# Ledger of designs, part 112: VHH binders against p49116

Target 1, 238 residues: p49116
Amino acid sequence: EGPLLSDTHVTFKLTMPSPMPEYLNVHYICESASRLLFLSMHWARSIPAFQALGQDCNTSLVRACWNELFTLGLAQCAQVMSLSTILAAIVNHLQNSIQEDKLSGDRIKQVMEHIWKLQEFCNSMAKLDIDGYEYAYLKAIVLFSPDHPGLTSTSQIEKFQEKAQMELQDYVQKTYSEDTYRLARILVRLPALRLMSSNITEELFFTGLIGNVSIDSIIPYILKMETAEYNGQITGAS
Below, E stands for the ipSAE of ESMFold2; O stands for the ipSAE of OpenDDE; V2 stands for 0.75 times the mean of E and O plus 0.25 times the DockQ between their complexes.

## First folded at step 7 (VHH)

Design r93 (framework vhh_brivekimig_d4)
Fold by ESMFold2-Fast, scan of step 7:
Structure r93 (fold): chain B 238 residues (1-238), chain A 123 residues (1-123)
Amino acid sequence: as target 1 above (238 residues)
Amino acid sequence: EVQLVESGGGVVQPGGSLRLSCAASGFTFSSYGMSWVRQAPGKGPEWVSSISGSGSDTLYADSVKGRFTISRDNSKNTLYLQMNSLRPEDTALYYCAKGPSYSEIFKHLGDYSSQGTLVTVSS
């Protein structure tokens, strides 16, 4: 039995829309987020263990964890995305769009709390200097979560999660041998992902899709797209 | 608001030809690359072809190379896809998209009132 992930699964390169507008808008943010979501789904689909679970299980797993994968992707790609600038633009837009009623105030508080949680998560990952191998295995641990409702192959999913945890442990112990507590510090960050609302993530990053489609509804279709399709597009980096 | 209206689809025999059109409005057409994306029954979207804003550079999916030709008329704000040597596998709803935009592709995935043009190649 070979490793769960290969070197190809460590590569996670986000290509941002170009050029960046002088003033960030809903369309630029939505496109950036859509590219990250697409990259995340195709990353998951490329894992042989994931493929082995079958289409129905694959869809259920990704529907359950897309927000966690997306948030890990935001942390991993924070520099490429200029995530702090995007979040600042979202905050400015929210403040400028406010009506002076109680419901708008309560909503702003909820959204701001989500942004603070996201910033704290990304800052903690940056502080730990999480590398590409570590991100790949953290995403695999999140993806192969056996505790989501409606899953059929839960024992096999749990085995893949344990394999991901074992391979992450082996990697960290060999690569960061002098840092005995590094793995523990990394793993205790994961529960915070479950506290992030997928509805608020959609509102912040996918506003351009709201009213047309939900992320949950398009996941099966994204998973069916061929990996070669986006590589052939005229993005300047094709 | 970006508006794209596809047309030109129909039913053809294998080996036949069709030309699809996409009428664009709401943006400076010549400043943006454009793409054709298709979705076959029960499958996810497949990128077919892209063209630069000037029309000087084109890209094609391997499945359509040598059979399909993408072109544009910037004076008419219109994108075209000339489809030759059609195969049963080309049967799909065809959509045009501003640039190689993932957000535009995503909108088409969830739109119940399909905005594409249907191409059916008779088996």
Scores: ipSAE 0.208, ipTM 0.631, lowest interface PAE 2.7, mean pLDDT 83

Design r94 (framework vhh_brivekimig_d4)
Fold by ESMFold2-Fast, scan of step 7:
Structure r94 (fold): chain B 238 residues (1-238), chain A 123 residues (1-123)
Amino acid sequence: as target 1 above (238 residues)
Amino acid sequence: EVQLVESGGGVVQPGGSLRLSCAASGFTFSSYGMSWVRQAPGKGPEWVSSISGSGSDTLYADSVKGRFTISRDNSKNTLYLQMNSLRPEDTALYYCTKGPSYAEILRYLGQYSSQGTLVTVSS
């Protein structure tokens, strides 16, 4: 059968809210994050192999890995988002919160450690100069993870993950033929994504939006939405 | 605080008409495009129509083209959806969104359909 991903799946273009405010606020950050989340969900839905697994499996996979996909998206779109500026604004807000006794020092430490891990991940990806094809295959590898608890069809998921790994290997060896260790450097970045807390991601980027529910509980509804490409609400390109 | 209050829903026979309203507050209404989104029983949300901040440009889903008309009154901070030739398939909860705004869509999903106005088309 043909490749797991086509050139259309390499395109990943985040359209930022306009105009950018003089001072960053929660509304701008939440809208930017929401656009990235929807772009990531639309990307996953567009993969024929993903569609072939069926609706229930699709929902389970994305619910398990949305934070990993979102974090890869943050790294890929870091310049477009001015992510370092957003993170600096969040840090400033957190520091003001501790001085006003609104948050405990322990909670602030947890959130600051998460921001540090996120920034270190994004810096590592930038230093490696990860291209659009590499990001697409890394997202596919985390999407088709057979090792999440509660999954059915794990054999089929594993085959799609292996196909993603093989196609990434072929691409890297062909495109970066002089860098023998590049694939290994890229792949060792992935375990760090599993250590990123989805609860802290929600607190940082989706503050006050979803009430008492979590992003993973909303995922089934997002996956059922008509594609933004047909209604013009969201665009994806790189 | 951004607040959107939908109204105008009800029960109608096939071929009937309804006009939905959305009263907006907490933001500069004329500076933002607005949209209508619906969720039918047992289905995911479906985008219906959008209008630019000035009201000059409109977009419609293929399923409602020629039957629905989106409009706005910026002096009253109100968005409208005129629904004609209603079909059983139009039965849904209808939501207005500040948009295109993905954050507002997430907020509606998180509210367990507590927002919106119910439209039921039955014979």
Scores: ipSAE 0.184, ipTM 0.649, lowest interface PAE 3.1, mean pLDDT 83

Design r95 (framework vhh_brivekimig_d4)
Fold by ESMFold2-Fast, scan of step 7:
Structure r95 (fold): chain B 238 residues (1-238), chain A 123 residues (1-123)
Amino acid sequence: as target 1 above (238 residues)
Amino acid sequence: EVQLVESGGGVVQPGGSLRLSCAASGFTFSSYGMSWVRQAPGKGPEWVSSISGSGSDTLYADSVKGRFTISRDNSKNTLYLQMNSLRPEDTALYYCAKGPSWSEILKHLGDYSSQGTLVTVSS
């Protein structure tokens, strides 16, 4: 029984569509987000502990936590994606809209609040200077969450989460030995991920990809993709 | 199914005028704000103007303020953009959006599937 994650699982390299347009457009945003989503799911699939839980459990876990994994991925890849530029462009166009429908007015407010929460989260992670090992373990803690409704094998999921927490602690104590409170500062960032709406994430980043289907509806198909097809989605290569 | 069909574009001299139209179907037109967005050759999309569902409130980008007028005819489910004092910088593909729906606004931030109507201002 070795470690939960190997050095291979620390590597998280997002390949962006090329070239970056002079001005951001919906296709560039959607393609970039899709590559990040597929990279995140490929990362999860590559973990032996995850594979050991079986297909039904794997699907249930990722359906429950994809938004948290995706948001951690946005924070980790914020510079590569020019995320701040994407969000600024979105905010600018949204603020110039007129609203007659009060339900839509409430929705605009919810979307603006979501963008603000996302910016604050990414800024907090950047300020903490979270490294690749720390991101890998945070994603593992989120992935192996035993507390989602409808899960089976919750005892085994909890054991994998505890193993992720222990390995993160060992890493932080070894690497940042002079910073006694670093682990606590990192872990208190995680609850914010559960407050962010997956529906708003879909609207912001996946408008051109999913049509009339939700991300949780396509997750089983993404998880069943063969490696070559999966790599094509991550890199945009055919 | 929401359908938006733009028309009225063409080639004009600097200082000329054009009126664009957008025929809407598949939704209750008078219940939604509407917007005009343009994309110049080799550039990203730029918001131009918006109008409330009733037509009582309008907004304009600084670059077009005083030259363009947005209006609507709810009895015909049609959105208009009256463009006066046209400049070479106004050359772009123009498309309408069902605003302030977030997904519709995002689609018109550069969706290649948008057909639009082409406006060329040249001497």
Scores: ipSAE 0.000, ipTM 0.147, lowest interface PAE 12.7, mean pLDDT 80

Design r96 (framework vhh_brivekimig_d4; at its last look DockQ between E and O 0.07; V2 from the best seeds 0.00; counts 0 for: pae E 5.2 > 2, placed apart)
Fold by OpenDDE, second read of step 8:
Structure r96 (fold): chain B 238 residues (1-238), chain A 123 residues (1-123)
Amino acid sequence: as target 1 above (238 residues)
Amino acid sequence: EVQLVESGGGVVQPGGSLRLSCAASGFTFSSYGMSWVRQAPGKGPEWVSSISGSGSDTLYADSVKGRFTISRDNSKNTLYLQMNSLRPEDTALYYCTKGPSYSEILKHFGDYSSQGTLVTVSS
């Protein structure tokens, strides 16, 4: 049996919408987030072990962990996305909602805390200087989490997770042999992902897009969707 | 409210032709690129083609290149897809979307009111 991940799974290139507007609008944010979401899910889909679980299990698994995958993607693509700028724009948009008394004080606090957690997580990952291989393995560990409720084939999922962990360990040992505790430092960041609300993430990045439609409901479509042969741009403009 | 209504689907034999239409309302049609997306039975959505707002630029999936032609009439707020040399693998529910964007694709498929137009290619 071969490795869980190959070099092809290390590549994680996000293409941002172009042109970038002077002011980051909801559409730009939603489009950027959507592209990341697609990239993340299609990445998962490209893993043979993921395919081996079957469509129903695959869908359930992604439904359970899409927020964590998305967040890891945010961290990994933070520079390309100018994530800090996006988050600032989101905050600005929220300020308008606040002024219009559309949100309760408690909700505002929750949302702001979530934004803070996202930023802190991404910053922490940047400080650790996580490379593409490490991100790939971390995403795999998060993806193949057997502890979500309602999953089938939990034993197999666990095996895949262990395999991801072992491969990560081997990689880190080989690549960062002088840093004895690097693996531990990396893995200890994963619990932070579980503290983040998928609902709030959805609200921040996707509310302007899908209205009452949930990411959960569209996940099956994304997983089945063929890889786009366009980057969402047509040269020559409208 | 943005509305997109697809039409023109039907049953055709391999090698046949169909022309799909998409009537758009609720936005400035000419200001936005448009796309066709299809979903075959048992498969997920597949991007087919896109066209710029002015109609001057077009893109096609490799699977339909040379056979399909996307066009638009901005005076009628209508998007078209001329499908020639149809193949059984072209069998799908066809949807039009606002702009060549992932977000719009998601938005459209999330709207359960969108019925699309069915194209069936069979001998």
Scores: ipSAE 0.318, ipTM 0.665, lowest interface PAE 1.2, mean pLDDT 88
Fold by ESMFold2-Fast, scan of step 7:
Structure r96 (fold): chain B 238 residues (1-238), chain A 123 residues (1-123)
Amino acid sequence: as target 1 above (238 residues)
Amino acid sequence: EVQLVESGGGVVQPGGSLRLSCAASGFTFSSYGMSWVRQAPGKGPEWVSSISGSGSDTLYADSVKGRFTISRDNSKNTLYLQMNSLRPEDTALYYCTKGPSYSEILKHFGDYSSQGTLVTVSS
């Protein structure tokens, strides 16, 4: 069989809303995050192995791992998004909310801890200089996770995950031949993704957008949705 | 302040036609692509069509391709959707968006219940 991912699956180009406002607002942050979410979902659905699992299984997989895929996308697109600026704006807003006694201290602490974990993750990926091929395979490894509760095709999912791991290993050993431990350094970053709360990701990046509806509940609709931005064919102001 | 006002919806028989309009204000209309999105009762939002700022490029969802035509008049700041050969499954609230707006699409999964123009295809 051919490779799990083709060169087209390595391409992951986020088109940002333009222009970036002088003072970041909720609308700009939510639109940027929404674009990344759709890009991530459409990336997953474009994989032949993912399609082969069937609609029920592939929906269950993405519902279970969307936050991991989204976070990897944040790290991969951190420079394009000016993610550090977005996070700084969120932190400033939270600090102002503390001073005005508008939010509970315990909740703010949880959100700040999440922001710290996210910054640490993105910084570690940047220091490792993770390339586009490595990101594509890391996303495939988290997508094809057979260990989520309620999955039925676990043996086939595990096969695809192992294939992703093998292809990543082959790529890293060939491309970074002088760095014997690079693959290990990359793979040990993945468990941190499971420790980050999807509820807090929703609060940070989708504030006031989806109300009490969760991202995982809308994933089946996003996976089936056609959009004008699929493959970047129509853009807003650019 | 960006404002979009949809109009032109109504009740039609299967096979009929309607022309929707979206009057835009508060931004440089010709500098932005525009889209039509619809939401059928009890379903999530569905992208219908998009047009570039100049009007030279158009895209359509497979379900409407060959039946619907998106167009714009930049001198009037107005977006149009010509809908032909309407089917019962085209019944939905139709709304326009400035540029592609993924956040606009996502907010309709919640309790956002306003704006748009209602199209009902009754058999």
Scores: ipSAE 0.555, ipTM 0.798, lowest interface PAE 1.0, mean pLDDT 86
Fold by ESMFold2, look of step 9:
Structure r96 (fold): chain B 238 residues (1-238), chain A 123 residues (1-123)
Amino acid sequence: as target 1 above (238 residues)
Amino acid sequence: EVQLVESGGGVVQPGGSLRLSCAASGFTFSSYGMSWVRQAPGKGPEWVSSISGSGSDTLYADSVKGRFTISRDNSKNTLYLQMNSLRPEDTALYYCTKGPSYSEILKHFGDYSSQGTLVTVSS
């Protein structure tokens, strides 16, 4: 009956493909996003409480929340990813497509609104100066959400979510004792994650996979896959 | 168009050896690192080994370390995996990817894992 998370779950180090290309391209963006996806899903897999729910429940939970976990990861890693630069390049491309009348106006509007919501979310998290411990507990709260349709073991999932909330509360109270409302400010950001579209996330960050593979369909495989151990000795392009 | 063609699989007894080959075309082979990935029936894919574009740096999964050797011949655009001391647990469909690249590994998930060369270690 120990804590839900240990110090190993606070560490969340994203390693970018090296070197950064002179011009951003689909392969660099897709590889960077894929690394974040694997990091996020294997982070979830490493949690003992998650492991205790069983393989079918694990798959169902991650299918339900992968985009929310991914979006939290984007916010946490926005600086190392140069996310603002990536989104600016995408916006410029979309604006050129509108001017040249190449894409449906309704789809472009939908994508632009999603980008704006993502930027606003990342800015709000940066303004709050969310730390690594807070991100870890927010991810756990999102992961152990009992409200998604089709889940089994929802009573146990709810208990784990409550434990994550309690541990976050204890951490914030101890670490930010002079900010009475910090926990509330942090938690009110979470509903915005449910408004993010998995389809548009795939379009923005996983363009090389569109038409061949959806993230939802490969989640069972990602959860089973043994992760490569890269120690920086491998050279060459992605 | 990038093409990767695996060969060299077969049926061997435990303790046996096989050498897999991956013929590459449609890209500058020597500029990219390469990986081997395997998938047993009904299981998820498992990364096996990676090698740098020059061939000077290699990395192995703990389950194969000391038994498998990855290599490449950039003059032939060919990647190799020498597998020694094979175990029944090594039974899988083996395929190569352009990388070490998580995005390339993702393209082999789902019902598309039928590419590659089959290795069966039985008895």
Scores: ipSAE 0.062, ipTM 0.489, lowest interface PAE 5.2, mean pLDDT 82
ESMFold2 (binder alone), look of step 9: mean pLDDT 79; pTM 0.799
OpenDDE, look of step 9: ipSAE 0.063; ipTM 0.487

Design r97 (framework vhh_brivekimig_d4)
Fold by ESMFold2-Fast, scan of step 7:
Structure r97 (fold): chain B 238 residues (1-238), chain A 120 residues (1-120)
Amino acid sequence: as target 1 above (238 residues)
Amino acid sequence: EVQLVESGGGVVQPGGSLRLSCAASGFTFSTYSMSWVRQAPGKGPEWVSSISWGSRYILYADSVKGRFTISRDNSKNTLYLQMNSLRPEDTALYYCARFGSKYPKGFDYSSQGTLVTVSS
């Protein structure tokens, strides 16, 4: 049996829409986020262990964890996305919504708290200087989570999660041999991902692009795309 | 001065095909994601399909997946919807829609619509 992930699964390269507009708007933010979401799902579907679980299980896993994968992707790609600039533009749009009485104060507070938690998460990952290998295995750990309601094949999913944890441990111990507690510092960051609302993530990054259709509803279609069609969506020519 | 003008609607038999077009003017079409939305008699609006400004992100409602194809030509400022294997339940007024630049959900600059009737 080989490793859970190959070197090809460590590569995670986001292609941003070009050119960046002078003033950020909802369509640029949604296009950028959509590319990251597609890249994240393409990454997951390319894993042999993931494919081995079968289509129904694959759909259920990604439906349960897409927000965690997306948030890890935001942290990993924060620099290439200029994420801080995107979040500032979102905050500006929220302030305009308050002034126009379009959203309740309670909802604005929830969204601002979500943005704060997202910034805190991304900042903590940046300060730990999480590398590409570590990101790949953190994504694998959240993908192969056996504890989501309604899952079948939970024993096999748990096996793949344990394999991801073991391979991450081996990597960190060999690469960061002088930092005995690095793995612990990295792993304690993961529970925060489950406190992030997927509904608020949709509101921030996917509003105005999908209409009334949720990310949860489109996941099965993204996962079933032909490889050529999928590659066209994430890296296609302008 | 933003304008969206649909065309291509008509009456077809079940199993037939139609191609809808939406001519856009008054804004930089190539920088906006576009959608098709339909409204059947007595029903609320139903999202049908969306396409990103660069055509890299394309989504379809479950009810039309595999039968409808959304596309755009940014050089002509035109959005298309190719509808194949039409069913009676596809009967609706079809709207071309541009999503607004503000964060509250909704469509701005939605068109007047084009009627599609599928019947024998």
Scores: ipSAE 0.000, ipTM 0.184, lowest interface PAE 17.4, mean pLDDT 81

Design r98 (framework vhh_brivekimig_d4)
Fold by ESMFold2-Fast, scan of step 7:
Structure r98 (fold): chain B 238 residues (1-238), chain A 120 residues (1-120)
Amino acid sequence: as target 1 above (238 residues)
Amino acid sequence: EVQLVESGGGVVQPGGSLRLSCAASGFTFSTYSMSWVRQAPGKGPEWVSSISWGSSWILYADSVKGRFTISRDNSKNTLYLQMNSLRPEDTALYYCARFGSKYPKGFDYSSQGTLVTVSS
């Protein structure tokens, strides 16, 4: 009954750390990424269908898909983050690390391939000019993925995913009526999200601020976080 | 059981060098970011340095930049801190820490630590 997402779920506004440093550093990158992660988790928590699945299912679901949600958030917030500049700074740091013999060539190759996949994904989304409603439904489709190992309530999750897909279809057909193939172009981008390593995302974006590679270990904490503590994290007030 | 065992501390003259080691066990060391934290007598803990699991990110406190070098050997489950140009204000009990999983900015500390005294 009723739509899966309300207008409040379309609003997704990242507040960047201030001031922006003259030269990008790990602290700024990690703080920016952490704010986006907390914003993404809070967004998921606000969905009534998500709440209805219960605490254990919520934790398992977010542990399975946080990297996909985070990557969609990076694409959606690419301009406000100056993401291309951040990725260029990371690439420059990695190239300097090769010259100093600090990292193995195999590790650098894996990280560079991840950055190129991320940039390609974000560029494809920008090219399609994905709007706020489309991003909200794409995030809902990846959130309500029934096919991750270890999930319970898979039939309910599948129903919510199907509802998200149907509402996205209705929105696109109504709003972009002249573009018959728009929905197909959008949906074929989603499988690429699963090719991105969560471990590499953790190392690139979270090590300097969160300090552990396992976002999985902090997800139950974030999902139980009180509103005041959550607001402190996303604004940097504490 | 997570265990972190620090070693390598001692008494050294100003301008001297020491290498600290931290032997980790009871968890998959190669998947965790690790840090060095120090506590001077009568003061609270001060973060010194952090290293990502793959060594892609290394951070230093301003007080130690250019003097200390953090490194790790994932094959040996060991974290290192090379300390050069030591100063009297570096005198502290040094702890290695795994970033805490229960709070995004928290740490899991060893209670033992290794004492570094820069004197005379």
Scores: ipSAE 0.006, ipTM 0.175, lowest interface PAE 10.6, mean pLDDT 80

Design r99 (framework vhh_brivekimig_d4)
Fold by ESMFold2-Fast, scan of step 7:
Structure r99 (fold): chain B 238 residues (1-238), chain A 120 residues (1-120)
Amino acid sequence: as target 1 above (238 residues)
Amino acid sequence: EVQLVESGGGVVQPGGSLRLSCAASGFTFSTYSMSWVRQAPGKGPEWVSSISWGSSYILYADSVKGRFTISRDNSKNTLYLQMNSLRPEDTALYYCARYGSKYPKGFDYSSQGTLVTVSS
């Protein structure tokens, strides 16, 4: 009956593709995003509580929350990714598409609003100076969400979410003992993640995702990867 | 002028192997993600495999995983598909496709296709 997360689950190290091209293109952005997605899925797979739910439940949970995990990962890895540079490149690609009359004005507004919400979220997390332990537990809270439609084992999922919340509270109260409202400030950031469209995230970061495959279709593939195969994807080796 | 030209198709016995090649010209091959797509007689196109420009991101359709291997040689502007343990259901027209560099996502160029027939 130990803690939900071990020290190994707090470590979250993104390895960026190299070399970086002179001009960021959709392929480099997609490789960077894919590495973050693979890292996030590997992180989830390594949690004993997650493994205990079984393959079908694991797939359903990740399909429901991958956008929330990915967005938390973007905020956590913003410096490593040079996220502001990636977002600027995405905006530039979108503006080129507008000039070529490839997108409607309504769609452009939706996408730009999504980018603004993403920037606001990442800025709020940076201002709160969220640490690695806090990110790990926030990811666990969104992963073990019992309220997604179609889930089985919802009572067990809820217990794991409550365990994550308790362990986050214990950590924050011990580490930031003088900041009485820190936990509340952190937790009120989470609802914003559910307002972000997974379809728009996919369009922005995974346009270079190949074979016209959706994130929904690759999630079962990633979750079934052997460790060596997975490591090849996140490090660019093999 | 973007061109993608395949070679390596043919007739093989079940359980056999075949290697397809796709020679690219008219663009900077090393900066584009590439895919293999197939179309069986009387059916719609089925995505087979994809590889990122740096080979760091590789995906396979469940139907071919463990049997097919995608690779690329950026110095030769060539994409490859190594097909092992071939089955009758792998019989199809195979073509290579370049992933577009624009939003929204999709293929912007594909080859003419080469026929692969798995039968006795």
Scores: ipSAE 0.012, ipTM 0.363, lowest interface PAE 8.2, mean pLDDT 83

Design s1 (framework vhh_7n9e_1)
Fold by ESMFold2-Fast, scan of step 7:
Structure s1 (fold): chain B 238 residues (1-238), chain A 119 residues (1-119)
Amino acid sequence: as target 1 above (238 residues)
Amino acid sequence: DVQLVESGGGLVQAGGSLRLSCAASGFTFDDYGMYWGRQAPGKGREWVSGISWSSGYIAYASSVKGRFTISRDNAKNTLYLQMNNLKPEDTALYYCARHYTGEWPLDYWGQGTQVTVSS
């Protein structure tokens, strides 16, 4: 038994669409978010432990946790994405929708609360100065969650999650040896990911998707894509 | 192929200063926190200082706090340790390190650079 993740699983490079539009629009936001989602799924699919669980389990795990993986990806790639600028544009659109009576006040409140939770999460991760290794292992802890309803092979999933937690602990304890509380400060951020609605994430970032497709419905197809097709989707260029 | 190469050690009088450098290659340097450790003759390895990827978080062993300063230059893939007010008990082989998920070590240590402090 080797380590859960290799150096290749720590590397997480998001390529943004180019050129950036003069004004942010739904298409640019959706394209950027889709690239991050595809990168996140490709990351998960490349893990040997994940592959060992089998295709049905793989699909169930990603369908259950894609929003948590996506949110961690937003935090990790916040600077590359200019996430603060994207969120400001979304907030401005919501303020205009209040003035034009296009959305209910209750819906706007729910969406604004989601944005504030997302901003707080990203700010907390930035303050902790979370690195690529820590992000990779936080994503692994989230991916190998045995407590989602309907999962099979839960004992094996739990073992992989425990392995991820132990390897993260080893890294943090070796890198910041006399800071005995850093790991606890990192791990207590994770429960907030489950408080964020996947439906609101879809509305904020994926509203440009064609047809009545949900992220949940496309996950099995993305996981089955060949590597070349997969890379074409996440880079958007040949 | 991950490599860490330390330099800058030497012989120095108590109260003196040295600056150590660690050249990293074979991995994406800014994906990882880095740390310095040391090993005195007949002793095990001791952690000295750690630094996060962007230098936003830094920690020191109590024995060196206020005297040593860790820093990094991600553009040059280089880690530094500025050592001031050196004491004879600081005499050791100094290693830079990254957590390494390779074949046998749980962390990668360079070959080290010797620091000797005379009284």
Scores: ipSAE 0.692, ipTM 0.871, lowest interface PAE 1.3, mean pLDDT 87

